# Ledger of designs, part 9: VHH binders against Glycosyltransferase family protein 64 C3

Target 1, 302 residues: Glycosyltransferase family protein 64 C3, of Arabidopsis thaliana (Mouse-ear cress) (q9c975)
Amino acid sequence: DPDPCDATNQREFQKLRSDQITVLINGYSEYRIPLLQTIVASYSSSSIVSSILVLWGNPSTPDQLLDQLYQNLTQYSPGSASISLIQQSSSSLNARFLPRSSVDTRAVLICDDDVEIDQRSLEFAFSVWKSNPDRLVGTFVRSHGFDLQGKEWIYTVHPDKYSIVLTKFMMMKQDYLFEYSCKGGVEMEEMRMIVDQMRNCEDILMNFVAADRLRAGPIMVGAERVRDWGDARNEEVEERVRDVGLSSRRVEHRKRRGNCIREFHRVMGKMPLMYSYGKVVNSVGEQGLCRKAGKLVFCDRD

## First folded at step 1 (VHH)

Design s04 (framework vhh_surovatamig_d1)
Fold by ESMFold2-Fast, scan of step 1:
Structure s04 (fold): chain B 302 residues (1-302), chain A 122 residues (1-122)
Amino acid sequence: as target 1 above (302 residues)
Amino acid sequence: EVQLVESGGGLVQPGGSLRLSCAASGFTFSDYYMSWVRQAPGKGLEWVATISSSGSTIDYVDSVKGRFTISRDNAKKSLYLQMNSLRAEDTAVYYCATEDYDILTGYYFDYRGQGTLVTVSS
């Protein structure tokens, strides 16, 4: 099917499976293939995962390498989950939200090729989503805010409130893929173009879409164990280098993400993001602040 | 080199007031979210309050809402915590911290110095 927005692809809730999820995992960098293989194997071992779709977004990757990747992915699937490797014609981050006829589950999990989560936490996130199927459910959160002095919307973080779930791990109903990719007309087209120009912010745009439809914020779930391999390099630098070099890069990243919020607000003519408070956990963790990777973090955020 | 130097702690009677100060250097203070965190004797570290880079967004832990006020002066590169109606349970070492993100679950604090001790007792 050349048109992912064909109405025949949009199935009613009652016709979709509610006992399992489909995992949609992005890949692009060839040097991350070994990590991608281990992450796919981890998801495949869970009884709640019916299918894993690896969305390969690098159009320059040779067919021979993709054939080998597919063979390795299927070899590394110890569970009953079906594994598919989809070579995308575009490196667009918007493509991760395209509807697909092979997805027959009510819930989909959007995730990156460098985030690992334990099986119990994955299953717990699914149970939380089943109780809140119209909300975005995830383990990594951020916030929007309004800077009164600068008179502008900003991208930020708060310890007690959030409005944005990241695509590092984001569970949602399949309907939001259609809302993002197929509905909303000229305004949605313009915002997807902004994502492509920025090569960023598809996660923020999905949160705008979900909040606008539901009129409520997302839900953060705790994980017993999560590893973010994309951040590992930052943890190994000396404090002075971190405070000068890495802190400057984090400030620029935050400013760029804030620009996305301002542009989406301009296009929509409104701010649909809403705050959620607290998080849902399956276990009682240590309360308060703990030192991890040389930094002071909330103890129960692992 | 980033430095955060806390001051203003001391011994105060229940119901009294104290103002804590934090002097920042070595980074662009106006670009960072700033927080106060505390550690009571024999207890773990606890987040107290956060203020956004511009000062427009402020959050407090429930136990201090209505009693504590966080503020900042970007021109002076200083963070403040005005503490009113102090209780014995507020006894702790208070640390000035800057917010950072994209590590583990997205939130962490970087604190400097040795903190400032606040003791609420008769």
Scores: ipSAE 0.000, ipTM 0.264, lowest interface PAE 14.0, mean pLDDT 81

Design s05 (framework vhh_surovatamig_d1)
Fold by ESMFold2-Fast, scan of step 1:
Structure s05 (fold): chain B 302 residues (1-302), chain A 123 residues (1-123)
Amino acid sequence: as target 1 above (302 residues)
Amino acid sequence: EVQLVESGGGLVQPGGSLRLSCAASGFTFSSYAMSWVRQAPGKGLEWVATISGSGGSTDYVDSVKGRFTISRDNAKKSLYLQMNSLRAEDTAVYYCAKDLYSSSWYEDYFDYRGQGTLVTVSS
């Protein structure tokens, strides 16, 4: 769109389609193209998906390769969903939240090019969102917390509560695209600049935006089968060795994301994130218990 | 294990130049985009520059465009940052980083190692 913040992109919720969703999926790495094609094909097979927009964030990718990608996406996707490939002018993570005139659905699904979910779970997430359209709904959650010793906000995982849904899989009302990208003046501009400088935390910022608007937390939904190709735990290694290595990486990653929370708190002058409790599931089967990062948690958590 | 070892920092006068190096091991270096990230005293982490796995594309934060050049040598598994026309505001600890594009996309693959290398720009 020539002006993503044009008033026409701030469309009335009631005038948008309620029967289907638009999937906004990021792409950047040329090495992930085969996986991206598989994931797009999977989403295209769902009757609730009307459109898939592949947001290509690598400005250095050759036009020939993008043309081949587009042809493969359209030729090898078995479903009825329309597929668009949009080449971004920059690698900004903020661009995944730009409002677009082609998005005519009330709900949008923000997702990564390395997360697969089964159709039943996708449909269930949409049903939960329809009942809670002002909340962020997703399958991967984290929390903010206050470190009493350091006297600062941190990014963490909590066993009983959460305040942040990750963009690995995040369903939300289209309105939040406009809120994130076009409202909030100087404060939002500064926070989007922080996202660009960090190359991180666009998901945390969206949670700040939604929580500030709604004054309520997100909703976690369970998935029957989810494959996170970006999760190193999915590689063929011993669980014990895996947990030790991942814990080390997670500590440094969490420190960086904690810095984002502290910066957003500084800019806004308040902590709008609110906690939610529990998880919504389509069935009441046993969850099972697993040891992850030295803690005993439900196997399907996070 | 993934290991990244930064070097080349030091004290330099405003307007001077430094070349930072990062030695990588434990992964297929040419398959991953690499970045430089810095942390100024009393400030948060700031992304500085990124280079694609092939070296065919680069990107920079606006404050260093035209002054800094990121490069790599895949045969030597090394990443470089050539810093020219240094300013007092460039004073920071510089870290070599892997998979620095999205916390959500690359949560389990975001990796930087070592203590970084300190760059101090002053007289």
Scores: ipSAE 0.006, ipTM 0.209, lowest interface PAE 9.8, mean pLDDT 81

Design s06 (framework vhh_surovatamig_d1)
Fold by ESMFold2-Fast, scan of step 1:
Structure s06 (fold): chain B 302 residues (1-302), chain A 122 residues (1-122)
Amino acid sequence: as target 1 above (302 residues)
Amino acid sequence: EVQLVESGGGLVQPGGSLRLSCAASGFTFDDYAMSWVRQAPGKGLEWVATISWDSGSIDYVDSVKGRFTISRDNAKKSLYLQMNSLRAEDTAVYYCARDEGYSYGYEYFDYRGQGTLVTVSS
């Protein structure tokens, strides 16, 4: 699809499949290929997944390596889901939200290449989304807040409320791809440029877009088992050694994300993010308990 | 093709100094924050320092603060790490990395080079 914003590619919701989802999973680092293969295989084994699109954002990856990756993805994925590897023309994070003519499902799942979720929880998330198709539904949440001391908007965490779902696992209606990438005029163009300049915050911008259109917050869903391979604090993942030294960079990333919120607020002239409270769970006993930073907490707590 | 080529590593005595260089090519160097990352023998990657594309923002890991200085020359498309008061625990392979931020699944940087070995020993 040479023009993803071509109006003929904007499909009517009622004409799209309601029984399954399309998974859009980002890849960039060649070092993560083994993990990516495992995660794709996991999604492919679920009956609710019709298609998996691996969005490869590294333009420097050799064609031979991409051919091998595609062969491995198809060879080692036991399910019936179709698998596509899409080499993107740029490393822009905005590209993960480009609409695609091959996506024929009402729901899309946006996810990263380092998060695993169990099949029951994936199915449950889909059932929650089907009852709330205009909302963003996901397992990892954050909040916006206003710092009274500094008199500025910040990126933060609250135990009881949230306004932002992360692209680690974000289920949404396909329409939001067009809203993000093809609509909104000069304001949206400026905010996408900010995402490119910062090399960050495409997930925050999607939450701004959805909240502005819906006038409601996202929905957090609990999972029985989640492995976040990128989070060294998650005791469920015992191998900490590889990420321990990089944890100090999280302070820089949180500051950058706060700046994104302030910039999006400036461009839009308003704060469209709204708080949601609590999380939806299939069973409290099935949420699982994990040791994070020496404390026993629910596994889906960030 | 994006390339990062590190140089300047070697054997140095405790308390000594060393300057690492990184030559970048194949991308618009001025558009990216750049980082130095190291890996000590038998350990994982440790972030050392980051410099913004305009040199306006600079951050260091606490263990090197006051001893190391990160700098860049955008005209020469080069990144530097001046290491002073070196200690045995600074022994590592040092990598030049393009900082991609928090996106792409917690990946903080990509296109790290082949690395340059720094050994601090008598």
Scores: ipSAE 0.000, ipTM 0.233, lowest interface PAE 11.4, mean pLDDT 81

Design s07 (framework vhh_surovatamig_d1)
Fold by ESMFold2-Fast, scan of step 1:
Structure s07 (fold): chain B 302 residues (1-302), chain A 121 residues (1-121)
Amino acid sequence: as target 1 above (302 residues)
Amino acid sequence: EVQLVESGGGLVQPGGSLRLSCAASGFTFSSYEMSWVRQAPGKGLEWVATISSSGSTIDYVDSVKGRFTISRDNAKKSLYLQMNSLRAEDTAVYYCAKDYGDYEEWYFDLRGQGTLVTVSS
């Protein structure tokens, strides 16, 4: 779109399709193309997916490679979902939230090119979102916290509460694309510039936007099977060995994401993030405990 | 525009040494963790080494510990990999990668063409 913030791109919620979702999947690294093809094919197999937009953010990728990618995506996607490959004008992470005239569904699914989720769990997440359309719904969660000793906001993980859903898998109403990209004036412009400078934290910023509008936290949904190829611990091909040095690296990464939280708090003059507790699971399944890979887990978990 | 340009690869005999370089532009190099990732013929990507934005935290895959040294020069916006005691198993295309996210969200952004290292007698 020439102007993604054109008023014609912001349709009334009631005028948008309620029966299906549009998947917005970000791509950048050419080495991820085989995985991206597999993930797109998986999404295309679901009857609730009307359209898949692959947002390609690497301006250096040759046209020949993109043409081949598009051919492979359409050839190996057996579902009825339409597939589009969109060459983005910049590598900005903010661009994944640009409104697009081709998006005609109430719900959009923001996801990465390295996360696979089973079809049943995808459909369950959509059902949860339909019951809570103003909330961000997703499978990967994190928390904000206040460090009493350092007297500052931090990015963290808590076992019992969360306030941030990650763009690895984030379902939301289409309105939030417009709120993120087109509304909020100079304050939103400053926060998007921080995202560009850090080349990080677009997921945190979307959570700030949604929480500020709704005044409630996101919803975590359980998945029967999820594979996160971007997490070295789950990536069998990477086979990284990590030791005590990794703890310092992880703390540094979390401090950088904490810096985003502190900057967004500074710009907005308030902390809009709110905690949610527990997660919503599909309770219809095989009941009982099973031994899988040496652990006792619910039989219906995968 | 973000650019990563790898160089320094070549043909070397077992036990030899090579120094790889990565020239970065179009982003604030000193604000990012940087990594070296390699891909052997017919295999997937393998992480090799990472260095924090300040250079204070360094990690290696076990197979290269004691043989490879990662370093960076933030003023020159350059990343380096000194490879000593090279083995046939080190044969791969080596990529300079910008890293972002936390430990649970680790993702490598590969923009360059890579540099080919062939270890053969």
Scores: ipSAE 0.006, ipTM 0.167, lowest interface PAE 10.4, mean pLDDT 81

Design s08 (framework vhh_surovatamig_d1)
Fold by ESMFold2-Fast, scan of step 1:
Structure s08 (fold): chain B 302 residues (1-302), chain A 125 residues (1-125)
Amino acid sequence: as target 1 above (302 residues)
Amino acid sequence: EVQLVESGGGLVQPGGSLRLSCAASGFTFSSYWMSWVRQAPGKGLEWVATINQDGSEKDYVDSVKGRFTISRDNAKKSLYLQMNSLRAEDTAVYYCAREVTYEYSGSTYTYFDYRGQGTLVTVSS
């Protein structure tokens, strides 16, 4: 489909499959190929996954390497899910949200090539999404806040509330791909351009889109086992040496993401992000009972 | 062609000082975070210090805090490590390294895509 935004090709929610999900997983770095293969194999093993689209965002990768990657993905994936490798025409992060006529499920899972999650937790996230199909559902959350001293919006982590689900693991209705990429006119075009200029924040922008449409926040779901490989696995240095340096990287990353929030607020003329509280868990046992101030409460409560 | 060339290593007594230099070429030096990493005899690589594009942000491994200072001169395309109060455990080959951040939405990772040939620092009586 040469124009992903052609309205004649937009599929109605009711015409899409409700029994399974499509996984949209990004790839770019050759250093992450072994991890990508492991993650794809894990998703392919789940009965709720109908197809996995590996969105390869590095346009400079040779066809021979992509052919080998595709063979490895299909050869070493034990499940029944169909696997596609899609070479993207652009390294734009906005491209991960392009609507695709080949995606026939109501739910899509947007994920990065550095997160592993157990099958039970994946299935649980899908069940939570089915009960709340207009909300973003995920396992990694952050928040926006207003700094009263600096008088500006910031990107932060709150222990008690959240407004942003990260694309490390984000389940959403397919309709949001079209909303993000094809609707909203000049304001959305400007915000996607900001994402390209920053080379960051498409996850924040998706949260802005969803919150503005629904007027509600996302839902955090717990996972029994999750591995976030991030920087640790992709460090070229043979021994772990960069733990102290991570604080500086986090500060710069948060500053950039705060600037995205401020820019999106400027363009939209409003702050559509809404706070959510608490997380949904598959097992009460994950929370346990704790004695706090002489009373028995769930351990994750105040 | 990216090149990083270290200099300034040598033999120094405990408590002494050395200044390491790194000359960069083949890329826009002012656009990159830069680091010093070291490898002691029979050990793996250890990150020592890092500096951001304009020099306003610096970080160090705990064992060298207060003793080492990282700096850069973007006009000269050079990175420096001032090493004071040197200890026997600082004996290592020191490498100048270029940092790159690969960002996937919600996920980031940093790694060294280039490092020089290194300069040997020996702290011994």
Scores: ipSAE 0.006, ipTM 0.258, lowest interface PAE 9.3, mean pLDDT 82

Design s09 (framework vhh_surovatamig_d1)
Fold by ESMFold2-Fast, scan of step 1:
Parts: C-alpha cells; sequence; structure tokens
Structure s09 (fold): chain B 302 residues (1-302), chain A 125 residues (1-125)
C-alpha cells in the first residue's frame, strides 16, 4: 500500500481546493456504529463537505461487518459527499493524522464518532478557519497551566482562556497532517511513541505542533446546537458509558493528560502552547448553548 | 462463557516482588487488549497496566512505571504482571480485564470488562 509520507503526496497549500472540506472521523467501537451512521449522514448533507473518510481503528472487527458498515454509511447518507471506509493498519491514535493522497482540500475536519453539530455551525467554523488557516479551529477547548506548588505543567479547564482544541471537533490545514506524522525527526517520533504508550493525547500533541509552528493559540468557535453523546452530564444524550466501580480511572485520565503535557515539554525543551482568549460566534445567529445538568450553558462549559 | 482467573497474590514486605497470572477462556484471547486493574481497601478501582493483543505495545499508570511489567502468552491464553519494588500503596485486589476503547471529551481512553474473583496483594512489614 502507498506510503502516506511519500514526498509526492505533499501538495502545496495553494494548489489544494479551498471551497470544501474533508471530514476525517474516527471509529473503533462497534457499539457506536448506529450513532456513527447518523453523524456521517449529517456531515454528508452539508454542501461544504466534499469527502468523508471513516477511519476504522479496531483490528478485531470482522470484514463482513465492515462491508455492511460501508453499505449502511452510503445508503443512509443523503448528501453528495463521497464516503469511504478505511480500515487502519494500526489502532494507534496517531493514525488519525496520517496524510492521505485522496485528501485534496486545504481544510480537514478531525472529529469523533460521538459529536453531532448543526450544519450552520459547521459552515461557520469553516468560514472562521478560512480567515485563520494556520490555526486550529474547534468547538471543544481545554487549557494548560503551571502548578506553582507541584512545580509542574498541568492539564486544566479554564473558563476565559484556552490553549488546546480537542479532536471531538478540530478543523485544520492539511499541512498539519504531514507536520505531525512525517516531519520533526526524532523528537516527533518520541512524542508519537508517548501518545501510543498512553493511548491518549494525540489532540494535545497536535496543539503542540501547531502552536510551535505558528506561535499563536487555537480559535474556539460557538455552535448553535452541539450534541456530545459521550458527555454523561448532557441531558439529551441517549447513549452513555457508565463506569460503575471504576471512578478512580477518571482521575488517572486527567492526571495522564497532564503527564502528556509534561513529557512533550521535556522532549521539545520548551512550552509552545499559547493561550487564546474568547469565543468566536456567528453574529447573525444565537450563541451556542447546550443543556448540561438541567441548565443552559455554552457547549464548552462544564 | 468469558472466564478470567487471577492468581499469584499474597503477603509481601515493602521492596519485595510478586508475579500475578491470569488464565483466560471463552474468547479469542489474541484479538483483545488486556489490562490489570486494582481496588485498594476503601477506594475505587484503578487502572494499572494494558498490553496490546499482539503484545507489541504496553502502557502503565505513572505510579508503577519502572516497577511493574505487563506481559502475555497468547499460545497459553495467559496474562501476567511482574511487580517489583512493591510499596504499601500497592496493596489491593488485582483483576485482569478485557479492554474496550472509548473516545470522550478529553480524547481516547479505555474501559474494562473484569469478571474474575481477583487476587489479593498485601504489602506490609
Amino acid sequence: as target 1 above (302 residues)
Amino acid sequence: EVQLVESGGGLVQPGGSLRLSCAASGFTFSSYDMSWVRQAPGKGLEWVATISGSGGSTDYVDSVKGRFTISRDNAKKSLYLQMNSLRAEDTAVYYCAKTEYVYDSSGYYVEFDYRGQGTLVTVSS
């Protein structure tokens, strides 16, 4: 199969399509296939989406089920976007950032199989990205900070500033796929190995890559309506993961995110993450509001 | 028909070593990532270590890195945890678990299917 890091696949930004985006959506859990079908159908109905690539990372999924999944994705998607199902050669989270010769758009949207966004907000995010093509643009944000008592970098949530866009919804230029996967030598190789060992933090690493190159933070955009099916505090979520008896794992998950920041800082010898302040909203629409724990808040608020 | 049978726990002094074993049956062992999770007295469950189905990659919670080694033998359908330099804080019931991968708002993480009786590890002087 073709080498994704082949130099002939490194297209000049100006020669790529500017009118549409390619959606790269991760799939792994067979349990989420019905939701994945709904989300793909939603993206396919947007005129700005030229192609949807479902990146399937579960090596235990039978070929017959993948064939049926592809048929269902095509059958239930009413739009004109081309749909492809790619069984990844690796279950690595780094594989979601592999460059692909089939991607001919300047912008790519990295997203999870459990986040649904309205079409107007998707179009707005693309318009914001077009005005800021070197930045990561997304709807879910987190931050980093320095803990003075512990004398270490930490992963945090801050209401008024952010430095990290999550892969739940992350729009970026195609060039960052090559920067992440194919460039940066031994330092990038070590950081990708850390992502593999942690099975986490590919989103944090992409933010490190983008911030280091641009010397600017990401941009948070509002959504008129976003449904995060994985967020147990969202009253509209119909399917939820319950962690009865494994609550301490959530603490370890947050601690692991902080450890990733510290390890990337160690490898790079610097902290390239930059803070952004504020949320860009569609001036002709309502601000993005979500119902969380019975209250209307911005979708990015806890 | 999924069965997981843990063994190898016991009483050990601080600085000592133990090797835990898990015998799996009722599923295609090599097709699943496997993990060790533990429950200390009065606390919830904590993930300890994971190994890929092929054995090619391993992952550990920070507190055990450099001290614990997870391994597997797919031909024998067995999972192992070598525990060195044991500390009082390692005292817990240890369970082996089939591993499921889940995406959430912070990224990718693992969910565990643990069904065995567990094996008790007590670290005291």
Scores: ipSAE 0.000, ipTM 0.174, lowest interface PAE 15.5, mean pLDDT 81

Design s10 (framework vhh_surovatamig_d1)
Fold by ESMFold2-Fast, scan of step 1:
Structure s10 (fold): chain B 302 residues (1-302), chain A 124 residues (1-124)
Amino acid sequence: as target 1 above (302 residues)
Amino acid sequence: EVQLVESGGGLVQPGGSLRLSCAASGFTFSDYWMSWVRQAPGKGLEWVATISYSGSETDYVDSVKGRFTISRDNAKKSLYLQMNSLRAEDTAVYYCARDVEYTWSGYTYEFDYRGQGTLVTVSS
């Protein structure tokens, strides 16, 4: 796709499919290929998934390995969903939000190559999105806040409210791909450059874009079974994945994401992020806030 | 294939200096942020320092600020860690690591590859 912002890719919402979703999975690490294959196979088995696009962002990966990956994805995915492997022209995280002519569904699911979700929860998230198509809907949330002592915006977790849904699992209308990649002029160009400089925060920027347009926060949905293979605190994760989750680096990561919020605020001249409250669930287990390891978290969080 | 090969570790007295080197191959080195991470005996992995793809931006864990300097030579595909004023608590196996940004989410951080490591022992 020579120009993702070309008029041929600017379809009206009402002309797009409403019965299924397109899954956009970011891939980069060759060490995650076996996990990526498992996750793609899982999504492909859902009746609500029409298409899966694997967005491969590592320019160092040999074409032969990508060809083998595509063959494996197709061979080991039992569902009827079409599978495409797209080698991105750059390692830019902004590229995961490029509009694409092959995306003919109203809803897209943005997800990472290290998150597994059960089919019932995937279907429930889609039902919630259909009722709230202008909002970002997801299972992993964070908050922005203003540190009165430091006099600066920060990236944080708050027990009662959230303003940011993460690209670990983010369902949204495909219109937001155009808003992020093709609209907003010099301000959006500067913020995308900040994402490239930081090599981070494309998920935060998408939340800024959506909140600014809608003037409302995202929606958190519950999942019956979620496995986050990128969370190094999970002792059953593969050893290499466990090794990369460093406590000191997590502190720096949080600080860096706070820097992104401050930079986006500077560029836009406003804070468009808005808080949402509560979690939407399809089944009732234990709900509410519980104290686990000295922190307030949702009681049904494993 | 991606390869990272560390060298320069050894036994040094407190207050001494060491320069660690990492030779990278199998990828476009200049396209990646690079890090040094360490593992002290009986402890988990600890991030030490990071450098941007061009070298224009660096960051360090507080315990080494002012003592360690991370640098890179993109033409030689090499990463370095200059360690000055070494302390007993700096004793660890030091690993060269390639940063992966595409999976940043919340507190999640990752390296997609790290080398075999080089041992640094600081003792009298």
Scores: ipSAE 0.013, ipTM 0.408, lowest interface PAE 7.2, mean pLDDT 83

Design s11 (framework vhh_surovatamig_d1)
Fold by ESMFold2-Fast, scan of step 1:
Structure s11 (fold): chain B 302 residues (1-302), chain A 121 residues (1-121)
Amino acid sequence: as target 1 above (302 residues)
Amino acid sequence: EVQLVESGGGLVQPGGSLRLSCAASGFTFSSYAMSWVRQAPGKGLEWVATISDSGGSTDYVDSVKGRFTISRDNAKKSLYLQMNSLRAEDTAVYYCAREGWELLDDAFDIRGQGTLVTVSS
């Protein structure tokens, strides 16, 4: 697409498909290709997924390797989901939110190449989103807060409330792609430049965009099985793969996240983030966690 | 019932040392990454340090690197934080926290009342 912000790409919500979702999954590290193939295959197995777009953000990857990746993605993915591999011209995290003419669904799922979710929970998240289509819906949440003593905004975790959904798994209406990438003038341009300078916080910025437009917080949904392959606890993943996870670099992440919130607040002249409380679950009772044969499982499922 | 009990805090002079302990029960301690989180007077929760389930990997907030050491003893179901070269800005209530990813969507899970560390002359 020569111009993703062409007005012809601003499709009417009511004319888009309501029965399925498009998955937009970021890839960058060549070491994560085997994991990426597994995750794409998992998404393709769900009847609610119409299309999967793999957004490849590493401009240094050889064409031969990308051709092989595409062949493997299409060959080893079950189901009828359309699979596309898009080589991005830059490594910018903002590029994951570019609007695309090939996306014909009302809902899009933004996700990383190191997070798996079970199909029942994916379908439940879509159900929750359909009931709340203007809100961000996801499984990984964080909060903003105000430090009364230091008189500054901070990035934090609160047990009872949240204001930020992470791009590890974020379902939203595709209109927000156009809002993020193509609207908001010089203020949005400055905030996207901050994302590029920090190489971080595109997820926080999307939450600012959505909260400012809707004046409401996101929705957290629970999942029966979520695997974050970037987590150091997962010894089943090759060490190199887990270590390159962008969201798993805790020291760098936390240091920059607070600065991003303060900068976006400065640029917008307001704090649009709003708190949500509680987690929506699909009638799942509390199930104790047990480690059996080296894996963390529900105690009653073995 | 998940239980985390912190201890080892107290009053210490600048430049001094303290060792914090956390006793875990009610879950398979060796299967979880663990963290220390603190809350200074009038401030929000701040992540301090994390250790992987095996103890093979550790991470720290920049302000404590080289001064604090996180460690664990899976046989004793205990988490530790060795704090050296303490500064006035380290004054806070310290909590140990369990990190979740597979079935816990929270960054950390705080269950205890914490242990108060006061750095003052």
Scores: ipSAE 0.000, ipTM 0.147, lowest interface PAE 16.0, mean pLDDT 80

